# VHH binders against Tetrahedral aminopeptidase 4, part 2

Target 1, 336 residues: Tetrahedral aminopeptidase 4, of Pyrococcus horikoshii (o58468)
Amino acid sequence: MERIVKILREILEIPSPTGYTKEVMSYLEKFLKENEVNFYYTNKGALIAGNHPKPELVVIAHVDTLGAMVKEILPDGHLAFSRIGGLVLPTFEGEYCTIITRKGKKFRGTLLLRNPSAHVNREVGKKERKEENMYIRLDELVEKREDTEKLGIRPGDFIAFDPKFEYVNGFVKSHFLDDKASVAAILDLIIDMKDELEKYPVAFFFSPYEEVGHGGSAGYPPTTKELLVVDMGVVGEGVSGKETAVSIAAKDTTGPYDYDMTNRLIELAEENNIPYVVDVFPYYGSDGSAALRAGWDFRVALIGPGVHASHGMERTHVKGLLATKELIRAYIKWKG
Key: E = the ipSAE of ESMFold2; O = the ipSAE of OpenDDE; V2 = 0.75 times the mean of E and O plus 0.25 times the DockQ between their complexes.

## First folded at step 1 (VHH)

Design a06 (framework vhh_7z1x_3; at its last look DockQ between E and O 0.02; V2 from the best seeds 0.00; counts 0 for: pae E 20.7 > 2, placed apart)
Fold by ESMFold2-Fast, scan of step 1:
Structure a06 (fold): chain B 336 residues (1-336), chain A 123 residues (1-123)
Amino acid sequence: as target 1 above (336 residues)
Amino acid sequence: QVQLVETGGGLVQPGGSLRLSCTASGFTFSSYWMNWVRQAPGKGLEWLSGINSGGSRTSYADSVKGRFTISRDNAKNTLYLQMNSLQPDDTAVYFCARGKYYYGSGSLRFDYWGQGTQVTVSS
């Protein structure tokens, strides 16, 4: 398989629900060190990487994923939970997960409807899937709350769902392509450009809080003038996104993206024969949205690989991943 | 004990050239990025140039690009800065600095610095 897909598989295997990103950041640190790219952490834990002392362009992608947190231990020892981010519960039903304690111990479980056996519940096919109607079934011999407490599980522990990665006929299927697909494109680009990164006034920003809406709110290098958000494009009714192309967003819920920056991205895609679409997203926010709401005086644009079934069991194509990587490359080189 | 010692500074005429050296001791020189930084009279620190551990990658501030060349000799534990087409504005104390993880955010964060060598460009 292509190197970009190998990188993507590796980062997908590392759990990173919002608030629990240290493991994936450790992978990024090792990657950056091996490719001789300088980095530092912001106070909120974002990882900023680049070899230019005065970056004017920040390329931002988020490492955090949708997930959940233990809310309470139920009387039978199994777990009630609280969602992290806009996780679409029906699309995660039956998924295996890992409960991660604050001491680092891990336990396995499954997201299910409460009283899920069809033979004792005639509503199993009709019941609305919401937090109060679902639970995490713990893969431990527990019968009461005290049993689970003895394992060291408590409210506040993280729940990370299995990504279920598959690569078939160029298609990549997995949870959390939003936004690990964009992270993989950036990392693959860094390998390509490692010997020349210092020539371009660019920094890469790996964001740990996008899925809860404030990853892009702070931490930018003081020389920043432009923010290129790399986040998923959307595939579906009423949008132009394609899994085999990079999406260039002209507008999302927060309004239009920067006119000149967006036009330059379109021109570069055309000049370099990069498969692309221009899109308008009806229900979409990003780290760029967070930056603008926080009052940053940046020109902002957003691109990313087309992703189908966003916030659920997602799919994209290696052609869209490569198109995204090449457009980031073209824009960085244009700025230098 | 880590030591960085700059030499090669002095008085030079406008348009002239100087080569600065920085000798390193007390650490594995070949494992670290190295940098040149200067401070002009009455001004702050200005980063000029950086070089990776193996010497295969270099970067320069716009103010010196095309005029200065950074290089290193890992066998001699020595960092160099070749300065050509010197101008009065290049008058400064020049420091070498060790930084495996240079911060690309407009801040200068290095764990060890030399004492500096004075370069004066005047007639």
Scores: ipSAE 0.000, ipTM 0.266, lowest interface PAE 11.4, mean pLDDT 88
Fold by OpenDDE, look of step 2:
Structure a06 (fold): chain B 336 residues (1-336), chain A 123 residues (1-123)
Amino acid sequence: as target 1 above (336 residues)
Amino acid sequence: QVQLVETGGGLVQPGGSLRLSCTASGFTFSSYWMNWVRQAPGKGLEWLSGINSGGSRTSYADSVKGRFTISRDNAKNTLYLQMNSLQPDDTAVYFCARGKYYYGSGSLRFDYWGQGTQVTVSS
């Protein structure tokens, strides 16, 4: 297993639904300390890392993932939930999950259709999957609401779904490759560059609120002139994305990204023989978009590894991860 | 078709200076690392200097560091090598070479070369 995939697996195994990112941040802290990289937190809880006193380039990726929150304890003691982010429910049906209470207790459960037994529900295969007709089956001996309450579970508790990681023939299969794949690429790059980071005016921004649309809205170093967003590239119908290549996004739903940055990224990919595609994403937003809408005065570009089945049972390839890492490296080196 | 044409070579006395130029055509010049390489009589190819696509980064071999300066004008598709304090050991054919820098290995590869220009340093 390549180092970058090892890192990816490690961070995938840490539950980090939007709003509950303390555990993954702890991992990052430890990682950065071990690699002698300085860091600080923004008020919102974003982690900024780097060794240059005046970073002009910020490389951003988000650590938060899709998830859910306990909405209600049902009369039978199981849980109604609310989605955090754009969770595609059909692709998560049957997935195991962890319920995390505010006091730090953890319980296990499964996302299911209500009345899921085929022997008593002939419509089980036909029902539209939505929050209202699905629930979290709690793996506890509960029969009524009070039973669950005694466990300490309450509305507002977080639900983190298992990533279901598998590595086969270079393919990384897992939930939440959006955007932990990019985080892994950045971390792997940091290992490569740790001894020379002070020479390049770059900082790394680990965003904890991308999935809810405001992670990249604030907290950048005042010296920031450019933001390179590293998020997922889209693999699917109508786009050129590949799991084995880094995608350079010319445009997404929010508009075109910076002309000069995008061109430079393309040039660097060519220059360094990095597998890449240029794409226009039809249904896509990023922390870069959030930053621009927030009124930040810097140029923004977007790249990322190709990810298939986004917001579902995702897949990427180690070649795409490495391509992404190399393109980031190339851009940092070029700017420096 | 990719073309690289070197000019500016000639005969110079020890301690003298020359400025080489390389004009590129047939490709997006501004997208590539460019390099100067030389080959002395009876010797192998020696890399001298490289410059990244945007010109923000340069590198030099120890043999020429402090004496040679690489630069580029992307608007003119031209690569330059200012050579100062030339010595007899600098006598060689000088080539312009298009290259790619591989960050993973720290290696530089060349895929296209010019015909070269002769530089002779002699008293």
Scores: ipSAE 0.005, ipTM 0.332, lowest interface PAE 10.2, mean pLDDT 93
Fold by ESMFold2, look of step 2:
Structure a06 (fold): chain B 336 residues (1-336), chain A 123 residues (1-123)
Amino acid sequence: as target 1 above (336 residues)
Amino acid sequence: QVQLVETGGGLVQPGGSLRLSCTASGFTFSSYWMNWVRQAPGKGLEWLSGINSGGSRTSYADSVKGRFTISRDNAKNTLYLQMNSLQPDDTAVYFCARGKYYYGSGSLRFDYWGQGTQVTVSS
């Protein structure tokens, strides 16, 4: 198993639903300290890493994932929930999860349709899945609200779904490859470049709020002139993306990305024999979108590993992860 | 543990030259900005010069620009300051200092200092 995949496995196993990123940030702190890379936090909790005092290029990926939050304790002691981000309920139905209390206690559960037994519910196979008709079945002996209250579970507790990591024939299968695959590519690159990282005017931005739309809205070093977003590349109908390549997004829902940055990325991929595609993403926004809407005066481009079945049970290939790492490296060195 | 040891100080006549060295241990020298700072008798600290980790970028205080040259040898973990055209007001204790990189505060800060080496410019 390649080092980039080992790193990806490690960060996938750390729950990080948006709003609950302390554990994954602690992993990043340890990683950065061991590799002698300086870092600091922004006020809203993004981690900014790098060894150059005046970065002009910021490379951003997000560490937060889709998840859920306890909305209420139901009369039978099980849990109603509210989604965090664009959680696709049919693809998470039946997944095991962890309820994380505000004091750090953990409980197990399963996301299910309400009244889920086919022997009493004739509509179980056809009913539209939505928050109002689904729930978290708590793996505790509970039959009334008071039973669950005594466990210390409260509205506002986080619900993190199991990632279900598997590595088969070069394919990585897991929830939350968006965007932990990009984070892994960056961390693997940091190991490669740590002894020369200070030569380049680059910082790495690990964003904790992308899935809810404001991770990239603030916190950039004041010297920033370019933002390179590393986020999942789309694999699906109507795009060219491949799990074995890095996608370069020419345009998404928020408009074209910077012409000169995008052209340079294409040229670097060609010059370095990096497998790539160029795509237009019809339904897509990013930390770069958030930065531009917030009024930052810098250029933005987006790349990322091709990810199949985004926001669901995702898959990518190690070749696409490595292609993404190599394109980031090439762009950093070009900025040199 | 981080150590910075300055050598090469001494007595020199006005108009003379002197080369200071700072040997580093206990950290990856090639990953850090390094600086020279001096303290004249009865005065505060004065930053003189800085050099990035690779040695490709240097910076100087106006008071020493054109007379002092900072350099480094990363293979020997050593920082240098070549001081030419020395004047009596260059008399000071000279320290090497490790720079702290910053991405959000805008301030350059020094987290480790050597013990210093005395430079005296006198007839």
Scores: ipSAE 0.000, ipTM 0.116, lowest interface PAE 20.7, mean pLDDT 90
ESMFold2 (binder alone), look of step 2: mean pLDDT 88; pTM 0.891

Design a07 (framework vhh_lunsekimig_d3; at its last look DockQ between E and O 0.39; V2 from the best seeds 0.00; counts 0 for: pae E 14.1 > 2, grease 25.3 > 24.2)
Fold by OpenDDE, look of step 2:
Structure a07 (fold): chain B 336 residues (1-336), chain A 121 residues (1-121)
Amino acid sequence: as target 1 above (336 residues)
Amino acid sequence: EVQLVESGGGVVQPGGSLRLSCAASGFTFSSYRLYWYRQAAGIERELIASIYSGGSTNYVDSVKGRFTISRDNSENTMYLQMNSLRAEDTGLYYCAKWGTRIYYSSTFDYWGQGTLVTVSS
């Protein structure tokens, strides 16, 4: 297993639904300390890392994932939930999850359709999969609301779904490759460049609120002139994205990305023989979009590894991950 | 408490040599990257050399080939051997430790008092 995939596996195994990112941030702190990279936190809780005193380029990826929150304890002791982010519920049905209480206790459960037994529900295969028709089956001996309350579970507790990681023939299969795949690429790059990070005016921004649309809205170094967003590339109908290549987004739902940055990224990909595609994403926003809407005065571009089945049972390839890493590297070195 | 104390500065003629020292205490010396900075009059402080915990070194181009950064973990001391000194090397020299927060617009968490190097004929 390649180092970049090892890193990816490690961060995937850490639950980090939006709003609960303290554990993954702890991992990043340890990682950065081990690699002698300076870092600080913004007021919102974003982690900014780098060894240059005046970074002009910020490379941003988000660590937060889709998830859920306990909405209600049902009369039978199991849990109603609310989605965090754009969770595609049909693709998570049957997935195991961890319920995390505010006091730090953890419990196990499963996302299921309500009344899921085929022997008593003839419509189990036909019912719409929505929050109102689904629930978290708690793996505890509960029969009523009070039983669950005694466990310490309450509305407002977080629910983190298992990533279900598998590595086969270079393919990385897991939930939440959006955007931990890019985080892994950045971390792997940091290892490669740690001895020369002081030379290049670059900082790395680890965003904890991308899935809810405001992670990239604030907290950038004042010296920032360019923002390179590293998020997922889209693989599917109507786009050219590949799991084995880095996608360069010319435009998404929020508008075109910076003309000059995008062109330079394309040129660098060509000059360095990095497998890439240029795409227009039809249903897509990023932390870069959030930054622009917030009124930040810098140029923004977006790249990322091709990810299939986004917001579902996702898949990418180590070649795409490495291509992404190399393109980031090329751009940093070009700017330096 | 983290302490960094620079010494070894002085007045030298162009082409001369100096050896600066940075005595460190209050942290596990061998575990941290260390830095030399300098500040000339009217100019912003600049990073000139670094040494990693593993011994790897980096230099800015202006001092490369002339300056050598080193560390003695047994003595908790970092050194800067400066050879072939030039007038433009004149300034206040500071040592710093990794983990010193660089808020991109302001201050290091830990600073020594600095040691003055003057290169003049």
Scores: ipSAE 0.017, ipTM 0.482, lowest interface PAE 5.9, mean pLDDT 93
Fold by ESMFold2, look of step 2:
Structure a07 (fold): chain B 336 residues (1-336), chain A 121 residues (1-121)
Amino acid sequence: as target 1 above (336 residues)
Amino acid sequence: EVQLVESGGGVVQPGGSLRLSCAASGFTFSSYRLYWYRQAAGIERELIASIYSGGSTNYVDSVKGRFTISRDNSENTMYLQMNSLRAEDTGLYYCAKWGTRIYYSSTFDYWGQGTLVTVSS
C-alpha cells in the first residue's frame, strides 16, 4: 500500500464532520511537528502550515466532512437528526455512526427510515428518504426521552458516519474522499518536500468549514497572491474526469477559475507527463468560491483527484492521487 | 518569553570572516528549527540558512560554501560562520524561530534585533 493511501486511510478513520474537526487537527499537528513544518491556527480554526515567511501561494484542502447533528430526542428515546452538508441520504441509509456528546462520550447507532421493517411497512422500499422520515436508531436500551437524556445525549451532539474504507487493486473506496483524498496528497507531498519548503513561497491551508460554505472565506496570509484549491475532481456524465488522473477545473458553478493559473497548471501537467483532464463542473463550489465571494484579491484555481459518486460512497484510484500530488509539486516549484 | 539576541557583527574587509551568534531563551531550544536571515538597506529580509533540530543544514545558493550554520544545544546558541565575505553580504543579520499560535490568526515569528555586518574597503 502506497504511503499516500496509508495517510488517507489514517485520516479517513478520524471523524471530522463540519464543526467537529479537533481530532483531525490533532493528527495534523503531530504530522507537521514530526516533519518539522511550522503551523498556526486562524481564529476560525483553520490550520496554516509552512516554513516560508512570506507565502505567495496558498494550497488549500478541507479536512471537514459531511455528517449530522442530533436535532431532537424522540419520544421512544431514539434520535432525530439534522444534516451537516449535503449528505445524499439514500447512500448513507444503513450506515453505522457514532454519536459524540459535548463531553466526549461516544455512542453507536444506525441511520434508518422510520418504521424500517419490511414486514410491517409496505412503503419501506418507496418512501423518499429525507430528514423528516429517517432517524438514528441508538444502540442503547432506551424507550423514552428520559432514558436517552440520562446517557448525556443532547441536541447539538455530533453524528459521524463510518467511512467504510477499502483498498482494492489501486482503488480507494470510502465515504469522505471529499476532501480527505486531497489532504492526503498534500501531506504525502510535505514528506517529500520538507527539507526544501522554506525555499518556496508556499503555505498549506487546512480548512475546517468547506462543506458549509465558509471555510475559505478568511484567514489567508497577507502576502497571498494565488490560491490553489485542492478538492475533488468529478467523474460522471458530461465531464472528462477519471479516477486515474488529476482534474483541472476551468469553471464551476461560481464561474471560471483564473485563466493564467489554469493555463499554467495545464502546461505543467503536460511538461511533467502528469495524467490530467480539464473540466467544467456543473454543480460545484469550493473554498476558492468562498474566498472570491468574500472579496479576496488573489487568483484562484482548482485541481483534484477524480472522485466517483461524490457526497456518497466515493471511489478514486491511487494513480489519480499521485497525479494530484505531482501537479501540486510542479506548481510549487514553478512559483520558485 | 521568547528572546533571540544576535551578536558578532562588525566591519570587515572583502574576503574577511565573521562569526555571528544567536543566544536564545524562553523555549526548548533543541526542539526547534532555526534560521538566519539578512536585510540590506531598502530590501526585504532574505533567508540565508536554516538548521533543523537534528542538525541538518540548508543554505541559499548565494552563501553556500562560504557560510556555515551550527548550533550548540547545551548553550542554547546558534552560530553563523561567514567566510569569504563580499560587499553584497552587507546588512543586518537576524536569527529567527517560527512559533505556533493556536488561538490567534496570523503567522507570527520571533526575531532578534539583528547584528550589523558591514563589508567595506
Scores: ipSAE 0.000, ipTM 0.303, lowest interface PAE 14.1, mean pLDDT 90
Fold by ESMFold2-Fast, scan of step 1:
Structure a07 (fold): chain B 336 residues (1-336), chain A 121 residues (1-121)
Amino acid sequence: as target 1 above (336 residues)
Amino acid sequence: EVQLVESGGGVVQPGGSLRLSCAASGFTFSSYRLYWYRQAAGIERELIASIYSGGSTNYVDSVKGRFTISRDNSENTMYLQMNSLRAEDTGLYYCAKWGTRIYYSSTFDYWGQGTLVTVSS
């Protein structure tokens, strides 16, 4: 297994639904210390890493994932929930999950349609999957609300779904490749470049709030001029994305990306024979969008590995991960 | 307590050689990455070479093949062997150590006083 895939697997196994990112940040701290890369936390908990005293380029990827939160303990003791981010409910049905209390105690469960037994509910196959129609079934002996309250579970506790990682024939399948795939590409690049990072005016920004739209809103080093967002490319009808290539986004829902940065990324991909596509995303926002809305005077561009079935049971390819890593490398070296 | 002391600078003709030394004290020398920086008159201080705690080295392109960085952990000393010196190599050479691995800093915590290298005919 490629090193980039090993790193990705390790990060995927650490739950990090938006709002619960300290555990994955601890992994990143250890990784950065082992590779002699300096870092600090912003007040919102973003992790900024780099070895140059005046970074002008920030490369940003997000560590937070889609997930859910306990909304209500139902009369039978099982849980109603509220989604964190744009989680596609039908693609998570039957998934195992971990309920994490605010004291750190963990419980197991499963996301199901309410009244899920086919033999008493003829609508199981036809009913629309909505929060109101689904629940988390706890793997505890509970019959009533008070039983679950005694366990210490309450509204506000996090729900993290199992990633279901598999690596086969170069394909990486897992929930949360958006955006842990990009994080893995950056970490693998840091290992490659650790001897020379201090030569380039770059910092890496590991964002904890992207999936709820404000990860990129604050915390940048004061010398920042350019933001390179590393987030998934889209694979599907009407877009150019491929799992085996890096996507370079020319535009998303919030408008065009910076003209000069985007052209430079295309030129570098061509000069270095990196598999790439140029794309226009119809329903897409990023930490770059958040930075611009917050009033940061940055040039912003976005790249990332092509991901199929985004926000559900996702897939990419090691070739797309490596293409993304190489384009980040090329841009950093050009910027120096 | 942490102290870095450079020596070995001087006047040399183009094509000549000099060996700079950085004597360190006040920290566990073998555990830290160390750096050589150069500051020429009117030019911003630039990284010239670095050496990892594990011994791997890095150089800016302009000195690669001409300069060699090394360390002697038993003597707590880092060296910069400079060969084929050019007029543009003239400057004040600084030994540096970052004060922390866990926080990004806008400046390095520890610098030596510098040693002057002048390359002239």
Scores: ipSAE 0.014, ipTM 0.388, lowest interface PAE 7.6, mean pLDDT 88
ESMFold2 (binder alone), look of step 2: mean pLDDT 79; pTM 0.783

